# VHH binders against F-box/kelch-repeat protein At2g24250: the designs that were tried, part 18

Target 1, 374 residues: F-box/kelch-repeat protein At2g24250, of Arabidopsis thaliana (Mouse-ear cress) (q9zuh0)
Amino acid sequence: MAMKKKISTSSIMPDWSQLPEELLHIISTHLEDHYFDAVHARSVCRSWRSTFPFPSSLLRQSYSLPAFPLESKDLCCTLEKVPLFLFRVLTPPDAADASSEYFLGGLGQDKSNDHVELPSPLQCSVKVNVPGTEPILMNMLDCQIIPLGHKYRLMIGCNPEEYSAAFLPLNEQGGGGEFVALLDCTDLFLVLRSTEMRWIRLEKPSTASCKELFTFRGRFYATFFNGDTFVIDPSSLEATPLTPHIDSNFLVPSGNEELFLVKTDFLRCRVSRLDEEAAEWVEVSDLGDRVLFLGGHLGNFYCSAKELPHGCGLTGDSILFTVGSRNVTYPYKYGVHTNKRKAEDNINCWRSSRENRVLFRNRYDPVLSFRVER
Short names: E, the ipSAE of ESMFold2; O, the ipSAE of OpenDDE; V2, 0.75 times the mean of E and O plus 0.25 times the DockQ between their complexes.

## First folded at step 4 (VHH)

Design b02 (from r19 with E98Y Y103D E105S; framework vhh_enristomig; at its last look DockQ between E and O 0.02; V2 from the best seeds 0.00; counts 0 for: pae E 11.3 > 2, placed apart)
Fold by ESMFold2, look of step 4:
Structure b02 (fold): chain B 374 residues (1-374), chain A 121 residues (1-121)
Amino acid sequence: as target 1 above (374 residues)
Amino acid sequence: EVQLLESGGGEVQPGGSLRLSCAASGFTFSSYAISWYRQAPGKQREWVSTITSGGDTNYAESVKGRFTISRDNAKNTLYLQMSSLRAEDTAVYYCATYYDLSDWSDAFDYWGQGTLVTVKP
């Protein structure tokens, strides 16, 4: 009848799994909108996992759409909002390796019907799927996680389609969740306005294939491989050439605050920002805390380096080409951080910094994976 | 030793087409960006197009929509498909690469001998 067991005391190591459920409920209501804090809380034990629901803001939101006109009828057509994140793997204190590992991509819930329970330390893990390889499990507790916004993709039935999509909410005034969606199909654009809930055919304004679709300050922008760039008004659907005229390699929106133009021959770059009031492109030598990511499968975007720790190898005021000429590259920086051994007659540009070597581990969809060496 | 050898040049009428080739050897071709340049008689050499190791392309404005750069890493060969040729496209065309800029001891520019393209009026 007697049971022998040493009981741990709270003075040695607190046992958070012993908290009463009522107190867990109170904690849960205060973490409802705190993205990865709720995920970390779910990893404590079965009681915490049952009390803290998986944050709905980290799940893929979907918008039901009318049947897609270019394929089979009667299939569910949805536009899926995929949240994007940059994951930095935290280096253990005892590790000899000074490099930093990064993963960038869309986050989604595992849709498998098999409910596989993992051990508590692994239950809050992110599965990184590289096609043709075994999935990699990353414990979220071992990562710094930086949100990068969203990517939209079209789903017909349960299957993703390869159409590029741009999504523009019309609800600056807060009145009802109206939106306009623009899809790049093979031979045309398709537009859906939520006020009509029907697909509108829109002829492409260029004879070349569309390169990028994005939004900036309430309008759609479409770039084409021949260098054409058009601005499309979401209400009228008029497509007009971008003013001022541009001859650019990359356009990069930075929220709704700035639109950057990066001209490059991949040896050196010049960067300009759009001054809409003056109707001109103004050359810049400073990107602030921004890191621009250019040319990869995720398109052109920026990351704020404000929340990154010192010495992590990924720093602001820099440009990283993810469509590189090699599997190794360096961030580009303006004049003050470049070192060239050859005589160059133009130091007023962005060049390879030769600081913090970047080694690409994967550049294929859906994940960008790289290691930064100092 | 890095070697680049251009071929495929010749005479064409305005509006005609040519395909240039550049055979590369002496380095790991698939790891480097490689470019086309041209030099008209009495003019300075100018950049035409570049293709990266990953296959991304960029073009000078004077040739956009008319020229297409491509590469075949299995054959170590760079191509330039030229169409809608004009008299101002008359030039000697060169392929060029730069050795690994991440290695400070081996940063050299390498050029081929060129192939002549003549667009007759």
Scores: ipSAE 0.005, ipTM 0.200, lowest interface PAE 11.3, mean pLDDT 71
Fold by OpenDDE, look of step 4:
Structure b02 (fold): chain B 374 residues (1-374), chain A 121 residues (1-121)
Amino acid sequence: as target 1 above (374 residues)
Amino acid sequence: EVQLLESGGGEVQPGGSLRLSCAASGFTFSSYAISWYRQAPGKQREWVSTITSGGDTNYAESVKGRFTISRDNAKNTLYLQMSSLRAEDTAVYYCATYYDLSDWSDAFDYWGQGTLVTVKP
């Protein structure tokens, strides 16, 4: 009985790194509109990286703005548009731990100018700075990249200080269109209108520090650490308070579709959607396919669960807090019964599911990183 | 004063249907989530279903697919359509709500007196 040696057809993955440059060039020309594919391509090897330019669409766009009227020196102002992504780095199949690692932040070209030789074969990598550790370069090869939108930052001065800003284009035409920029300064807001091209001082509608500035459906929204929330009309610059006043809240836009208010004591949450027509908050118990990421230094974001790999541990209709004293969190789900709570517990809220443990590795710039453990 | 008044309870055979109502007053009904709870004899009160102000609905797994929660804001009334009733559905059913979203109390602010549903052959 001849034991048929199962020829393990080790599917010898072709060494793609050996593709001729001419062929790579041809491929490169076809990836111009596929920026994520280009990122993956750049991650194959040095030769691929050299052939495939970093997609311009993933670069931070910078806009020169008029000098900041600060008392003494005309400080150069640059508005940066920073694209934000959620991306999953594929762990080698051999990594025993079914855990998925995620990163939230910007993707940038690792300009070799810093003489940091990227270790082969890591040709396109995301640099992750973990406090107390050396920067880690992560290979973006075959990673899943999910766009989360953009954040605007204003860089002021020769030694550029970063300020939180919101940018509102007034004309759909992506070119030299009209815009309004709102800048959060320490004591006041500054507004720049493209038509005037000068900074206008605007009093902050709250005495507290601004937590976040963002735009939603043609308006500015400002959240403050004391729970104040305002909508600011870009034309009149009038600030209207959003009710109710909640001490611990998060506003998260879901694209141009929905604006959510999350009230939380970090034990439980209530979520409301803004009904603009009725000018009221409507409580919701379902976020659909949305995963809300709240509290991060990058702001509040949402992701469609459809974009996430199957079995990644994150599911739709979830809230993930990226802030807190603990490095561990859980997705919040609506109506979660905790074994420890009395049957009379209010379940009309979002609570920690205690499923799919999320471990934060880094919560700070430049990239938020976390692991989902099952 | 906030008032919740449940009605529609009664005796029904297994497999039968029953519709419960909860009449609400004393608050802006349309602005708040409202829930059904039930308490079987000798058991703890358990959550059955919730409908938010936005109309979103949630159900306990035990009743999912069998019960339907709905609301009529014009009538300030909460409903629970129960179908395919089982013996284990026998309980006093309660309507409960919060009238303030800022309240972090562990319990609902307001409860009705309940209505008894008995499922027996």
Scores: ipSAE 0.014, ipTM 0.308, lowest interface PAE 8.4, mean pLDDT 78
ESMFold2 (binder alone), look of step 4: mean pLDDT 80; pTM 0.798

Design b03 (from r19 with A33Y Y103S; framework vhh_enristomig; at its last look DockQ between E and O 0.04; V2 from the best seeds 0.00; counts 0 for: pae E 8.2 > 2, placed apart)
Fold by OpenDDE, look of step 4:
Structure b03 (fold): chain B 374 residues (1-374), chain A 121 residues (1-121)
Amino acid sequence: as target 1 above (374 residues)
Amino acid sequence: EVQLLESGGGEVQPGGSLRLSCAASGFTFSSYYISWYRQAPGKQREWVSTITSGGDTNYAESVKGRFTISRDNAKNTLYLQMSSLRAEDTAVYYCATEYDLSSWEDAFDYWGQGTLVTVKP
């Protein structure tokens, strides 16, 4: 009885790193419109990385702006458009079983001439610079990359100081490149219109420090640390309050579709959607497939749960706070009953689900990093 | 120690009005959501209304338009103005707050002893 040696067909994964350069070039030309695929391709090996250019669409765009009138020195002002992404980094196999690491931040090309020899055969395609830490090389192979939008920053001076800014393009169709920029300075706002190409001083509508500037459907929105929230008309520059004064609020745009207001004492949350037609906030109990990321230096963002890896622990209709004194948080869900809570079914608020633990590794710029633990 | 003390309950006729109060102590009242709940005989406790630290209010559909929640932070007092009372509003009314102690695991809802509201002809 001849013991049939189970030829363990070790599915020898073809070494794709050995593809001829000519073929790689051909493939590269077909990925020009698929920037995420290009990022993945760059993660295969050094040769692939060299052949596949970093997508320009993922690079920071810079715009030269006029110098501030207040400064005697012709300080170079550059507006930067920073694309923001949420992406999953492959945890080394040795990392404990079920935890996925996620990063929120910008993707950039490693311009460092430092030919850091990356581990073979797979190469890292993204370098993450975290202040105070060594750069982290991230392998983007098979990584899910979720675009979260853009953040604008104004860089001023030779030692560029970063200022929060919002950018509103005007007349997209006419190619005229008209825009309005709103800059948060310490004591005032500055506005630049492309038609005038000069900075105009605007009084802040709040005495508090500005928390965030962003645009939604052709208007500027400003949030402040004291809970003040304003909408600013780009033409009249009139600021209108959107919310009553509350201790903590978050505005989060969901693309151009919805603007959400989250009111919270960090124990409970209420969520409202802006009805622009009615000029009122409408309370909502459902965010659909949306996961809201609230707080942090990167601002407020959303993503679709469908874009997240299956089993990642984050589900739609969730709020994740990235701010707080603790490095641990939980997704907030509507109507969550905790076993400890005697109060039955009709809690009309968002509460911590306490189901999936989210551990923050880094909450600061440039990258939010967290781990979801089941 | 967190303490909540409800008062103002009593018997009232249908269509009548009643104002409940909840005196709070032992925590920074102004910083927290505070809510009214009620429990009818033989029924589960149900949420009635919540008011945020900022004064935003929410109501159960069953009481919307009839009940008004308010707070006086200076007095550390929560109120529930009830109007157009119905038989189905008969319940023990509780005020409650969620207070985070040292950890998420130690978060508790604090409840008062309740005050009875009876709506009967």
Scores: ipSAE 0.023, ipTM 0.416, lowest interface PAE 3.9, mean pLDDT 77
Fold by ESMFold2, look of step 4:
Structure b03 (fold): chain B 374 residues (1-374), chain A 121 residues (1-121)
Amino acid sequence: as target 1 above (374 residues)
Amino acid sequence: EVQLLESGGGEVQPGGSLRLSCAASGFTFSSYYISWYRQAPGKQREWVSTITSGGDTNYAESVKGRFTISRDNAKNTLYLQMSSLRAEDTAVYYCATEYDLSSWEDAFDYWGQGTLVTVKP
């Protein structure tokens, strides 16, 4: 018996792979600053992939440095800029709103022996190492990816070093590659000005170990485990105590626009912003669309919630403490009160919201991973 | 003011012993989980050991059987007895409070300034 097949109407659907190269080029110019859209566009077909370059900001950048003075072997020395991202795993709509999985880390961040995989014609995947488990292969198409910033690490030969580093680019229309770097080397600070390409030894201004280094508005900030905080001028290398003095703290720059101070006690915290002209910390009750991530192995960061969907468990105007060994926590929000009677309960502070429970799977190098139950 | 002050660091030979102390003030020490952490030159901070308010202890695999954490609530003092020391144990050692586990609200970590332990190769 003869069988007859109906001719399909598949020609109804546009074949985007047939767009002329000139039109693809026009589209690519409108995606120039949207790095992950460019990666997703490259996955459409070979024609789109050849038209949309792989974004260089997703690749590691490095800066060649003079031989490291604290190393006995004569090995090359490089400062590597490691981009950091928040990955939100996309879930099928059927199971939506049950929980959300998150990873926070770098594409090339690894203690050793791993590399960011370049995209293949069929997939865009990143290998994520979680200690104590087999490596997780994450497809970029399976995640929403939100850029957070960068972490700098020192490379001596092929080996990463765990020295904390701060990097201050100089871009005064004369040299695009000029910079000043400050490294915490346990017993001292090392400074490199790219215009001199020579290591300068600097005594630490505190007897405690350095907790974090960062930059804000053209100056270095160094925080210490005893609560000391110093501002270091990149030209004079003079360290002055940050005033007003801060006792228990997390400092979080939001670009060069704001510097936030999160001051903690036991069950609550207060947030302030620096008013440099008044030399005052001004308390705030609102972080806008920011989600702060504080105290983790990757340091203090923020994320814009404009890129987070409703119901994903993370919202703007909130703080997630990633410090400590506990595997369960909640985001902090302003003005939340507890149902328990407490004589000292104060709604004029930030405290645990007791909603959107956070379960940590890993909070140690190289990736922070957690699940949010809504 | 919450304060944690470490002491007892120094230089030792491989196979030697040291006892680290951490004096606590400004909070109810007996109610908190307290930990030791360490940071070797050029490396990130790593967890070493924790003791709960009830006295249960946990250790990182690299120090099990060699290090003993203890607390004296009457003296508000945390201890780390270190034995069979290796060159890999060279680091600045910190004591820190852990988050309060008895409530759903987070308590924050408080850290000491650290004490240096050097084990000669």
Scores: ipSAE 0.013, ipTM 0.333, lowest interface PAE 8.2, mean pLDDT 73
ESMFold2 (binder alone), look of step 4: mean pLDDT 80; pTM 0.799

Design b04 (from r19 with S102P Y103G; framework vhh_enristomig; at its last look DockQ between E and O 0.21; V2 from the best seeds 0.00; counts 0 for: pae E 12.0 > 2, framework grips, unsure alone 64.6 < 65, placed apart)
Fold by ESMFold2, look of step 4:
Structure b04 (fold): chain B 374 residues (1-374), chain A 121 residues (1-121)
Amino acid sequence: as target 1 above (374 residues)
Amino acid sequence: EVQLLESGGGEVQPGGSLRLSCAASGFTFSSYAISWYRQAPGKQREWVSTITSGGDTNYAESVKGRFTISRDNAKNTLYLQMSSLRAEDTAVYYCATEYDLPGWEDAFDYWGQGTLVTVKP
């Protein structure tokens, strides 16, 4: 039975920190696919924080590995899974710049030095550590944060290595299950299967340098600067040429759903999807709700426009070249008519829209940490 | 004022090698992607290669595996190492800012004078 409440004549302001845990649990079930909404909910108070778990996709998971064969010292070796995000710092209302500006990099939980001064009692703090600069402390509510997936990096001792890595979990659970990792170590590939926990040296299937390395539908894909493209089986480690043959500028997996081929001279693009049953590339004029990110230091990836905030400068059905930490780009759209070329311009392609300029502000991955109020 | 100065062109026999340079000034070189283009006699200018501010590279299919683009941000200089040259590579080579920027209405304002590469039969 509910207790009778006396109603005062003053305005009633709900104290969200007093919500019963049963109601908080109901709310938490509606946040399952909205990772940063869960982080924001944790910033309300201790009760909300204890009820909403810190999303596991935002934690840096690491895997202990055998000693690295290319290192002469006997140091510990781990493979670190680093979650990646695009961080827009919200501009003041009176800013006239039409550009969207972002930091692009990894995020973690700040465990170093518990600073007692917080930006707000209702907020979660974000600490931006770019190598060679002073850390910046910001309020989480002053940021728009867009998930981009993960990057895997090798750690020898406490030092990161810059070898490109692809990670293939062999079951739905990932982490804690079986996996295969493939590293591009310049002169060769190194493979680790979790069932053996021993480094396997693998000859590259091409004499050229590896350009792209990723997973799609349970297999590794490697492209090379000379045009060679291979599919590598994680069990046998056999490399077979990708069918059909391509002259790709970029290959971009969209999860396990689609594999896109993007041909571009950076003025125009044509996009095709792989039809595996027909063994053909099918040209497309529509990416749906996808935003593709190509050519940057993070490689090629996508995000869903369903998760994009209003006015962020990114829209679905578009392509952005992520050309480093400070490169300026415009979203590429299909069928854009040019104002500066002859009237005969071919519009059956993807072209810079000259709309919603995007600037990436960092040269290297920032080391980002956010604080959780204690 | 943005300026791009190409050099390193010359005559070479088929199968030979050349290294082109592009000295850049008047903008923050390290913050932008920079490209090589070429124009053969009587043909339209075509893209050759691009290097991003982060150091990622891409190439036209006709030069892939033979040409290597690189940059030295300390010297504000873009390079193109050309190997296994063919008669079809004969052209004037230009470096250029690839991306549209506010206020840049004519791409030719940000091109160099070019450097001639001639591959003799």
Scores: ipSAE 0.000, ipTM 0.239, lowest interface PAE 12.0, mean pLDDT 70
Fold by OpenDDE, look of step 4:
Structure b04 (fold): chain B 374 residues (1-374), chain A 121 residues (1-121)
Amino acid sequence: as target 1 above (374 residues)
Amino acid sequence: EVQLLESGGGEVQPGGSLRLSCAASGFTFSSYAISWYRQAPGKQREWVSTITSGGDTNYAESVKGRFTISRDNAKNTLYLQMSSLRAEDTAVYYCATEYDLPGWEDAFDYWGQGTLVTVKP
């Protein structure tokens, strides 16, 4: 009985680092329109990193704006466009827990200005800052990267202070088009129109501090910590309150398609979408393929569940709160039937599904990181 | 068995103050968010305030700046400090929590019996 030696075909993963430079160069020219592939390529080895330029489209773009007239000093103003991404980092095979780790944040060129040589093969990495710990470098090789949009920040002064800003391009042509910028200052808004290239003072429509500025379908939206929400017309600069007044509200734009309002007491949520034609909020019980991420320093954003890996634990039609002191949360789902929930009103709201446990590792800038446990 | 018992209600004049308490038992109090609701006569029950297990607080706009929610985990007690009370604050105040048993199917909303607050001249 000849024991058939199971030739463990150790699938010798080809050493990609040994590809000729000429071939790498050819490949690089074909990846110009595939910026995420370029990121992956840069993560293979040092030689690949050298051959594949970091995609410019993923870089933070900076725009010089006219000096900000502060009381006594003209301060240099720079508008930064920060791309936001959700990326899944491959957990080392040895990590016992089949749980997928996700990071939310920006991708940047590892400008090793500090001559810190990243250990091979970490040629393209995301730095994760955990308070009290050294930054963790995450290998982007084979990482799934999902674009979430952009956040705008205004940097003012020689020691640049960051201010919340919203940027609205008025012309589709990205190069030299007309734009309006809205800046949140402590006591007032500042508006800059490209046609005027001067800062105009605008009174805040609320007495509370501004929570978030964003744009949706050609308008500015401002949320305040007291629950006030306004839409601001970029031409007239008139602020109109969005009714009804909501006690604890999150506004989240779903691209250019829908604007959602989430009202929550953290036990229950109600979700409405803006009907712009009717100028009313319409309650919804379905978010489709959307996962809403609410709260946190990165603001409110959404992703499509279809873009997430199969079995990652996050599904569409879900709300995930990234706020709070607890490191644990659950996706909120509509109509979570708990056989034993007493309250009749419980059926028509979003509640914690308790299906998947989400563990936050870092909730602060620059990167939100969490793990989904089944 | 999860139990919530509200106390501290009574009559108070406009502009007055009152402190409500909710005594909790039957679950790990410190691990759960807990909320105040109120129901005025002829009106629907409305959310007033929530405090998370981590101590984060949220308030309805109608009570913001006037009410303060707090908790004492050692005593398994939720508090609502009410100040600058108004006639419209007249309601039965309820304490509520969502408690999940080992199975998510066994998650329950628990409510107390409520305590009446009457604001009148």
Scores: ipSAE 0.427, ipTM 0.795, lowest interface PAE 1.1, mean pLDDT 79
ESMFold2 (binder alone), look of step 4: mean pLDDT 79; pTM 0.796

